# Ledger of designs, part 45: VHH binders against Flagellar brake protein YcgR (ycgR)

Target 1, 263 residues: Flagellar brake protein YcgR (ycgR), of Thauera aminoaromatica (c4kar8)
Amino acid sequence: MAELSTPSPASPAPLDGGRGDELEKFTLRGARQILQLLQDLITHRGLITAHTGGGHSFMTAVLKVDEERGRVVLDPSPDPQANRRALAAPRLTCVTQLDGIRIQFPLVGLGEGQDKGRPALFAPLPAEMLRLQRREFYRLQVPLAHELSCLLKAEDLARKPVEVSARVIDIGAGGVAVVVPTGAAEFVIGGTLPACRLALPDGEPIELDLEVRNLNRQTQRNGTEQLRVGLRFAALPRAADTRIQRYIFKTERALNAKARGGL

## First folded at step 19 (VHH)

Design NA4 (from LB5 with S31T)
Fold by OpenDDE, fold request of step 20:
Structure NA4 (fold): chain B 263 residues (1-263), chain A 121 residues (1-121)
Amino acid sequence: as target 1 above (263 residues)
Amino acid sequence: QVQLVESGGGMVQPGGSLRLSCAASGFPFSTYWMSWVRRAPGKGPEWVSTISDSGGSESYADSVKGRFTISRDNAKNTLYLQMNSLKPEDTALYYCAREFYEDFGPWFDHWGQGTQVTVSS
């Protein structure tokens, strides 16, 4: 009787997407700094997207920082199911912005309770908060006109290999987001798509492995469904990274120039 | 500088309709996915709807599905939310938000000051 080793819960993806050394300079670990940043989020009424894994997220906000108890108080979702998922999640990935700067932090040990007679979520203070100030971690939404695509090597429902050409809608140093027709392939969160091909306008496609991290269903105006797929670069060669970054910077510059009326 | 300015909010009776607008400036609007988020008094915020850059794809929260319609005019750099069959539970401050989608999922990097919608008899 071979004990089906329950696949070890996929270790929560590092907040840094594997770029730990590069992100260290943007990572706050000081208790005072973390406290201040959370207070700033309160002051500015920051809208936080909290990701619970499994392709699920909910909106929240920091209500209070309890320094004495070393905890943060969050707004629960109006959706009870979202709250249940949040409480069941081993880790909450919170993402927001302050003054145009991306802020990302993990919360572990989420609990529910009451704050001043109102339902609230509680978590220990984050051990670290990422504050991305530099353009180096810029996430680009790809203009439709660029027709950027990624050839995904996936499987269908029958586990037959299929290739899906997916439009790239977002791109950054850590990965891409794509849109695919529903039913074109079966995507499993945590699964790896090997030997995919990212087409950039500056040359030959980049071969890379992609990890499926998020799925979101969308409906087209014609009633057809499509999936947004969040993909992480499993391993990105330096040369590929350079090309991607170059594309992002070039595109951003062009878009900004156009927006300023210069083109 | 990225700017999002919501408008069109007001007071309406249950069953009524409102159309919200969001004027975008300071960025290439047509390139970005956009969303509506709302926050009711004393409650946490919630996602309402998202529309793709071209307007070809939409998604809605279950709470508003069939009643709300998100749309956009890229030539006018404007996002819209048509709200029909309004309910008291739709009372909230409505935010227009610029949406990104990363490996972990959607998030918002900019939003406006919001426009107040009050549904009351």
Scores: ipSAE 0.912, ipTM 0.970, lowest interface PAE 0.5, mean pLDDT 91
Fold by ESMFold2, fold request of step 20:
Structure NA4 (fold): chain B 263 residues (1-263), chain A 121 residues (1-121)
Amino acid sequence: as target 1 above (263 residues)
Amino acid sequence: QVQLVESGGGMVQPGGSLRLSCAASGFPFSTYWMSWVRRAPGKGPEWVSTISDSGGSESYADSVKGRFTISRDNAKNTLYLQMNSLKPEDTALYYCAREFYEDFGPWFDHWGQGTQVTVSS
């Protein structure tokens, strides 16, 4: 996770794309269930990614649950800047796994202090935790051979319109992630890219509006920097959603057959 | 079953080198971005490095830039970490992690048991 300096958004992204209604049945809100799940993360020494907004994140772990005070205690980052961003963030989006099942929960009101003489981060227990057992809600990692692309209608540094053809690296029901060279366009978290075109193998490109959700910098082998851009679909027509889901299903089936050695 | 098995850890002196390997199976390795994460004694986990699905791009934590090199061999379903100029601060359990990317950013949906690296006299 390359560090990226961007303005923090006012509010974190939803738990997963535009399917919040469907995710509610996987959302735990009972205090006992939440405590048990946090305890399981402690027991299994779960590796947690904590997203602070603005494309920034750090790794952490749950050290303990203080039931009496209703707080969770987390490891601080060894990077002081990451800790400062976390303390300034209006909320953290924490994501991890347990037995291959995605676990996601928000933390609000993060503070710093000491736990038994060691630096630590503290937050009230989350009011909800997502335990997502359905793999169909996970994004598909797109094979390079498919050359899936999205034409982005963005702006340059001077706010002049530019078009950027970007490789799609993953795709799901709620959005895509793409890679572009740094400097090809200026992206702002929360900004909208209208009338972009997603090219699927089975027809004409889909015109859709995209919202920038996350930015991550990476270094290419030639030393040039590139930007990984997380994009959310605006209201998606049912026909477009059907085409995307069909592509995901067919591709996953083909990839799983190859992973098992092919037929 | 998704499996990630790290190896290549051991004891080395400061200034020494090690090469870690991670054998991947049960999933289409070449479509995933992969990372190394480490956990030092008494410390929380720390992201170390990430490599793209093709191996065409990489990123590193500031603490390891210029000393560590991530690489992958998609034909062998193997991830590597070349660790040079090792310091006592690099002592940690090193995990191979499979990355997913959501609209909020990357996260790891699977990691191995880790391989221990100890840097001391």
Scores: ipSAE 0.764, ipTM 0.924, lowest interface PAE 0.8, mean pLDDT 86
Fold by ESMFold2, fold request of step 23:
Structure NA4 (fold): chain B 263 residues (1-263), chain A 121 residues (1-121)
Amino acid sequence: as target 1 above (263 residues)
Amino acid sequence: QVQLVESGGGMVQPGGSLRLSCAASGFPFSTYWMSWVRRAPGKGPEWVSTISDSGGSESYADSVKGRFTISRDNAKNTLYLQMNSLKPEDTALYYCAREFYEDFGPWFDHWGQGTQVTVSS
């Protein structure tokens, strides 16, 4: 199967759906802070997902920090194709957690080599690391029982308009992720889907424009393929934002109470 | 507190089978996509398999496709990995991991301590 890939826009959106300048207060730029955080990831054997673009990623970990050379050393993937994609990528987006806090950092200038006879990937130390401990960046995982859906106004392969009703799997302040059967529509990363309709419980659907940010292919149990589609809200009206936040808050409280009741 | 506890590892001869379990607590398990990740001796972590929140879709690394089956029981808050036709290359510490999906794609915000699988004669 051919890779579905579209170049990012010339002015890439922030990682958190247009809230990039809000992230500045959680961004580490000091050399000592960065070195310590990377060392903490080594000590805790953090599992890192490294995204190479186009819906591709691989697992890695920080093997060591070479302060003298100003480099971080990472485990290569056991998949040679993943390593080739990583080496060809202009940047990696690395994401992991430490003590329940999301850690995210870019790596540029990735190269390959050996570390103590072991194959390894090398990159200059990141100039910044995000340490995100803020509730409002939370994405609610939507319960199946809510049957939350979004009507997407998209196009098929022949560029004809189609409407696709997609199940919402998560929702946050900046967007939603949905699942769609492969072939139901053609999605282009960076493309805009105008006048989509998000159906929340209680009330009329919300009309909103969505931007396609990520595509991830999955296989269903019946053998057919499905796409996870990451969608960013464009210019969300305040009233719509308020309804979305109320849904997230109410649902999260109900889910947390249920999970604790099982303790 | 989010807790993921893997079990079912052990020593197995090549060609044998094992079933791993992951007991989840402290969060609404049925709303999360879940994955298995493994770490072989002297190597970095490797994604193995992912299953959707409902269990209706799944994906596998090429190295395990056709031999491993991921499943879940949302009523018991348990994730499973059935491993058949085991090879020495499958020797690793196996983690279950909780997934989030972002603009850039999936990532894991929590994982367990792992259960060791050793495949040798």
Scores: ipSAE 0.743, ipTM 0.916, lowest interface PAE 0.9, mean pLDDT 85
Fold by OpenDDE, fold request of step 20:
Structure NA4 (fold): chain B 263 residues (1-263), chain A 121 residues (1-121)
Amino acid sequence: as target 1 above (263 residues)
Amino acid sequence: QVQLVESGGGMVQPGGSLRLSCAASGFPFSTYWMSWVRRAPGKGPEWVSTISDSGGSESYADSVKGRFTISRDNAKNTLYLQMNSLKPEDTALYYCAREFYEDFGPWFDHWGQGTQVTVSS
């Protein structure tokens, strides 16, 4: 009976994705600013995706800000298992939007209780909130016509090296999301895929190391399963970053022009 | 400006069926993964279903699997949710949402005002 070593909970990824210096100007740390932003999320009934790590997430919303107690009150998931995961997680990564601007913040020290006789989750107020306003931090969904791909250097179930050509579906400054056939390779959250090759339309592939951060199963209409893999750039050279940003900008502009009837 | 407008909600008896629609505008709809999310009265929001840009891949919450079907018509910029065998617990405001997938996982950057579904005898 091979003890399936429970994969060690991958350390929570930094909010900054390694771009701490660039993101500092978009990080709110003032108590008043944080309170206001949380209140705005309440007013606008913001849908929040809370990530617990290990490839798991649940939907939530801010119900109340308790300034006197210095805590935020959240909706629990209708899924008890999700709530258990949330309470066991050392940190939640909460992601949402307000007026089209991405908002991201960590919550630590989650507890469960009741608010006005209803089940609720409680956490201390976040120490910081990220409000991304600039395009350079935008995530692009890659058009099918671009056929963007990433050659993944991975291992199979037998730990034999395999190369998998994966379609890139999302791309940003921090990483890529890809789709692969289930069983093409074994992916471990927290694992590194070295010497991968990202193919952009404008030149030679970019060689880079990728960290596996998230896994999500999808089912095709024919019943075949696919895997979405969230990958972080472990180290991205400046030149590569520039190329990626250029691609994103150019593509976004073209797509928006087409949507407006300009092409 | 990105716009998502949900419709097709209403009141239905348990065991009944309903088809929701979401009209998308202001962005290249065919390039985006789309999702349905719902929020029941007095409960937290819940992810329901996601469909790929081409419509070739789908995923469902366990609570709706086998009963709901997500689909899309990219030529009409419209997302659909066919709901069969409806239950009282399906009563909720249903949102159409644009989905992204990052290193940390899925999230939604836009959603509509929602359409109300009520399942009651």
Scores: ipSAE 0.913, ipTM 0.970, lowest interface PAE 0.5, mean pLDDT 91

Design NA4 (from LB5 with S31T)
Fold by OpenDDE, fold request of step 23:
Structure NA4 (fold): chain B 263 residues (1-263), chain A 121 residues (1-121)
Amino acid sequence: as target 1 above (263 residues)
Amino acid sequence: QVQLVESGGGMVQPGGSLRLSCAASGFPFSTYWMSWVRRAPGKGPEWVSTISDSGGSESYADSVKGRFTISRDNAKNTLYLQMNSLKPEDTALYYCAREFYEDFGPWFDHWGQGTQVTVSS
């Protein structure tokens, strides 16, 4: 009986998506700064998405910052299963916005309890919070008219190699989100898709390795299911990164100009 | 500036219906996936529904499946939530939210002030 070595849980992706040096200037590590930002989230009633891994997430909000105990108090999900997943997760990736600025922070050591007689989740204060202010770090939702696609090299249920042309719906420096028909391929979170091809409008496709990080089921109007797949760039050449960034900036500028009635 | 303005909330009896609207401005609405999120009194927020940019795909929380329908009119820059067979548990402040999907999953980068829905006998 060959002990199927349970694939080692994919190490949680760094908050910086491997761009640590570039994101350092946007990372808050000061205790006072972190506390202030959390307090601001309370004041503004920030809606937070907490990702537990495995393609699961729940919504939460910061209820309180307990400075004395060095912990943050969060709203539990109304879904008990989501709370169970949260408590079992080694780390939560929390994402929200304040005044249009993306805020991302990890929480570890999640516990449950009561705050003033109400169910609550508790975690130690985050060690760091990422505050992304610059457009260069924005993720672009790809216009339908661009027909951006990514050729995915994957496997089917029988582990036969298959190629799937997937529509790119979101793109950033760290990766892409695509939509694929359900059943087109078997995607495993934490798995790598080698030698994929990202088609940009400005030239030849970019060959790159993609890591499957998230899966989300959607239903089409015709009743057919499709998957949104969150993919991380496993390794991106500098030239490719430059092309992607250029595309994002150009597209964003064009979209904003159009929205303002200029085009 | 990105703006989302929810409307259509109110008080309704159990089993009743409401239609929420969200007026979007300050961004190319037709390019973005949109969602509804709600927060009930004394409870944490929860995701309700998401619709694709073109309106070709939808998703719903299990708690609202079969009762709620998300839709959009891109020409009017408006998002809708048709709520049927309303239950007291649906009482909440409902937010329209702009959705992104990254490697870690979905998140919301903008939302409105919300519209109050109260389901009570």
Scores: ipSAE 0.906, ipTM 0.971, lowest interface PAE 0.5, mean pLDDT 91
Fold by ESMFold2, fold request of step 23:
Structure NA4 (fold): chain B 263 residues (1-263), chain A 121 residues (1-121)
Amino acid sequence: as target 1 above (263 residues)
Amino acid sequence: QVQLVESGGGMVQPGGSLRLSCAASGFPFSTYWMSWVRRAPGKGPEWVSTISDSGGSESYADSVKGRFTISRDNAKNTLYLQMNSLKPEDTALYYCAREFYEDFGPWFDHWGQGTQVTVSS
């Protein structure tokens, strides 16, 4: 998980990467279904990552559901700054898993208070919860040996064009995540990087337009800083999509065969 | 079947050291970023540290910086946490967690049962 990063503007993102209509069949909106799922998270002591926007997040858990008042009760962070960000955020995106299924839900109207004399966070019950099996929106973790890279066409602080070759750390149907040295370019959440080039191992690079969705700062062991950038594919040509899916499928099969054969 | 098994916990005096291990199986360990998360008694979970897939970058919560070191051995499918200068407030159940990165940022799709660290006199 990302350490606390420099502030960025809040992003009014849809539940999962702007694919809201595709996700509707996996979205629970019934009050009974939502209550049962939250109770299952309590029973299994689910570890929840709560994203407050701007690349910031904290860990929490559902302590209880107060059905009479229509609220969920959450653990506060031991970091007071994380709690302040959560209380100031217009929306939290909460993500966890249950039995290998991704559970995602928004919380709005977060407040602080006490539960049985302990500090706690409170929010109205979510109006919706997303349940996604891994196969629905798979993202391949790219092997280091592939040295998969994406040439980003970005701008520096002076708004001059700069090209940055970035290592791809994961890839899925909707986008990639990359790492770059901090300061190599200026990235803005919501910004578009036109005409980037994704270098797949078995062909010519693919030209892609990318949208910046998330920024996380990391410190390398040598003390230098690195930026992890979440990028969404803009309108992806069918031929490019086919090549990306073939790469993902071939690589996943190879990785799974090694994991089973070495087990 | 994805499994993460933590070990190396125990009782230790303040100022002491422990080394936690996490044995990973059932998935290509070397392609995943990995984290340690802890739960202190009566408190919610707290992120402790994250290490990149290659082991080339790492990050720490402020509460443990300079005292804890995360590392990994991809040949042994093992994640480690070296914990030095332990304090009573480090008493917690420590979980090994597997990270995914999405548009909104990182989250954990799997974690182990945890190993207990107790720091007391």
Scores: ipSAE 0.740, ipTM 0.915, lowest interface PAE 0.9, mean pLDDT 85
Fold by ESMFold2, fold request of step 20:
Structure NA4 (fold): chain B 263 residues (1-263), chain A 121 residues (1-121)
Amino acid sequence: as target 1 above (263 residues)
Amino acid sequence: QVQLVESGGGMVQPGGSLRLSCAASGFPFSTYWMSWVRRAPGKGPEWVSTISDSGGSESYADSVKGRFTISRDNAKNTLYLQMNSLKPEDTALYYCAREFYEDFGPWFDHWGQGTQVTVSS
């Protein structure tokens, strides 16, 4: 039976991620480097997604950097509820790109105010920024032709066991994302789905324990609804990890060969 | 290498319609969820709409629901945004954006230069 859970969504610690120690090589901690990177985001008008936890996010941009006061100034959301969530969140996870390179940084201590008479959000400069140049650390977007699936062992609204076959849309070292019809099962952020089965093209299905991290509702063209469910691997055996990495590597090479064209 | 090229913007009167296109190249377009994002003058960026990799599902910001329709043609590597009943508030630079998903949710790793939509009174 599923236990009651009230976990708070959070960004994983570097050691908590599957490749956290490898990501340290791409982490900037120097004040001058951080200031310059933030200035580059201003200059290039970077589109930033700010995640507030609980499956919520809003778009923003860096308006300016105040080096003397040690803070960044951001655009507020046009949605007042998004701004309230941001101000209440213990941490924002900000993610964007610069020249195709993933830029990620935490903001804590967010406050509201004015900048030149316009509403704005303020935060202390981040103590670190990730500048991830290696695409091998990104999740693989699964080709439709593979029809990759995961059997989810979940519960319905009445807390009775239900099995849902879900299409896998992406897969990485730390988890998968799937799509399911709304109402097929109850998903709670922070909840655990034990003994799910991931069907890779080669070999037997992999038994995996999954944790629900994000829920994203979509409308199908026939008017019915579906959920995009972000799932992390809660306990990944070494053999399962090896098979997943092999699938990712093989698929990326095949996709790269097709995108590059012939020899 | 990865390229997203938006087109179809222009000036239109309130109540009018426009259709935006985004030509994608240099990546396997059909494996990615795609979005439109806009930036109005003097305002921060705003998410507009997202469409799934297959084109089978979509979502919209409340400000555009019922007026805008996102679509894609995976055989032509093209994303579209049909905009009807346009309002002055829709005036913005419109970007098409490529999505990645992480355990904290989606983010965008590429977008184009954008196409300007101006809705004049």
Scores: ipSAE 0.764, ipTM 0.915, lowest interface PAE 0.9, mean pLDDT 85
Fold by OpenDDE, fold request of step 23:
Structure NA4 (fold): chain B 263 residues (1-263), chain A 121 residues (1-121)
Amino acid sequence: as target 1 above (263 residues)
Amino acid sequence: QVQLVESGGGMVQPGGSLRLSCAASGFPFSTYWMSWVRRAPGKGPEWVSTISDSGGSESYADSVKGRFTISRDNAKNTLYLQMNSLKPEDTALYYCAREFYEDFGPWFDHWGQGTQVTVSS
């Protein structure tokens, strides 16, 4: 009976995706600032996506900020299974927007209870909230016409090495999202794909290591299933980072120009 | 400026049908994955459906599978949700939302004011 070594729970990825020094200026740590931002989310009825890990997420909203008790009150999911996963998660990664600005914050110590006779989720106030105002942290949706691809070095179910050419659908400074056919390879959240090749239009592919962070199944109209894979750059050389950033900025400008009727 | 404007909501009897529309402007619509999210009175919000940029891939919440169909017309910058076999539990404010997928998973960076759907006998 081979003890299936329970994969060590992947350490929660830092909120900053390893870019801590660069993101510090956008990180709110002041209690008053945090409270105000949470209150603003209430006022604007912000839709929050809460990630529980393992490729799972649910929608929520801030219902109340309890300053006296130092806690935030959240809407539970209408899905009981999502709530169970949330309560079992060591940390929630909450992502939303206010006035077009991305807001990200962690919640730990989630509990369930009642607020005014209604089911609710409770957590201590977040210790930090990331508010990204600058374009340099934008994630680009890759146009279909660019045919951006990433050669993934993975394994199949038999642990045989396989190479999968994956379409890149999203790209940012921290990583890429790709789409692959279901069954093309086995992906394990927290696993590393070494020596992958990201193809950019401006030159030779970039060799890089990718960490699998999220998996999501999609169904095509023809009934075929596809897998969206969220990948983080494990270690990106400065030169590669520069190329990626250049591509993002160039593409964004072109798209915006086209949308304005200038092209 | 990114704008999403939902329409097509209304009152319908159980078993009835509605078609929601979302008019997108201020961004290259055809490049983005889009989603529907809903919020029922007194309940938390929930994801309903997502469609890829080309419309080639789609996904649904279990609660709406087989009854709802997401679609898009990129030439018209419009997202749709066909809702059939409506139930009282489908009563909610429905939001059109622009979706991103990052290392941590999906999130929404823009949504509209919503359109109200009420299913009641």
Scores: ipSAE 0.898, ipTM 0.970, lowest interface PAE 0.5, mean pLDDT 91

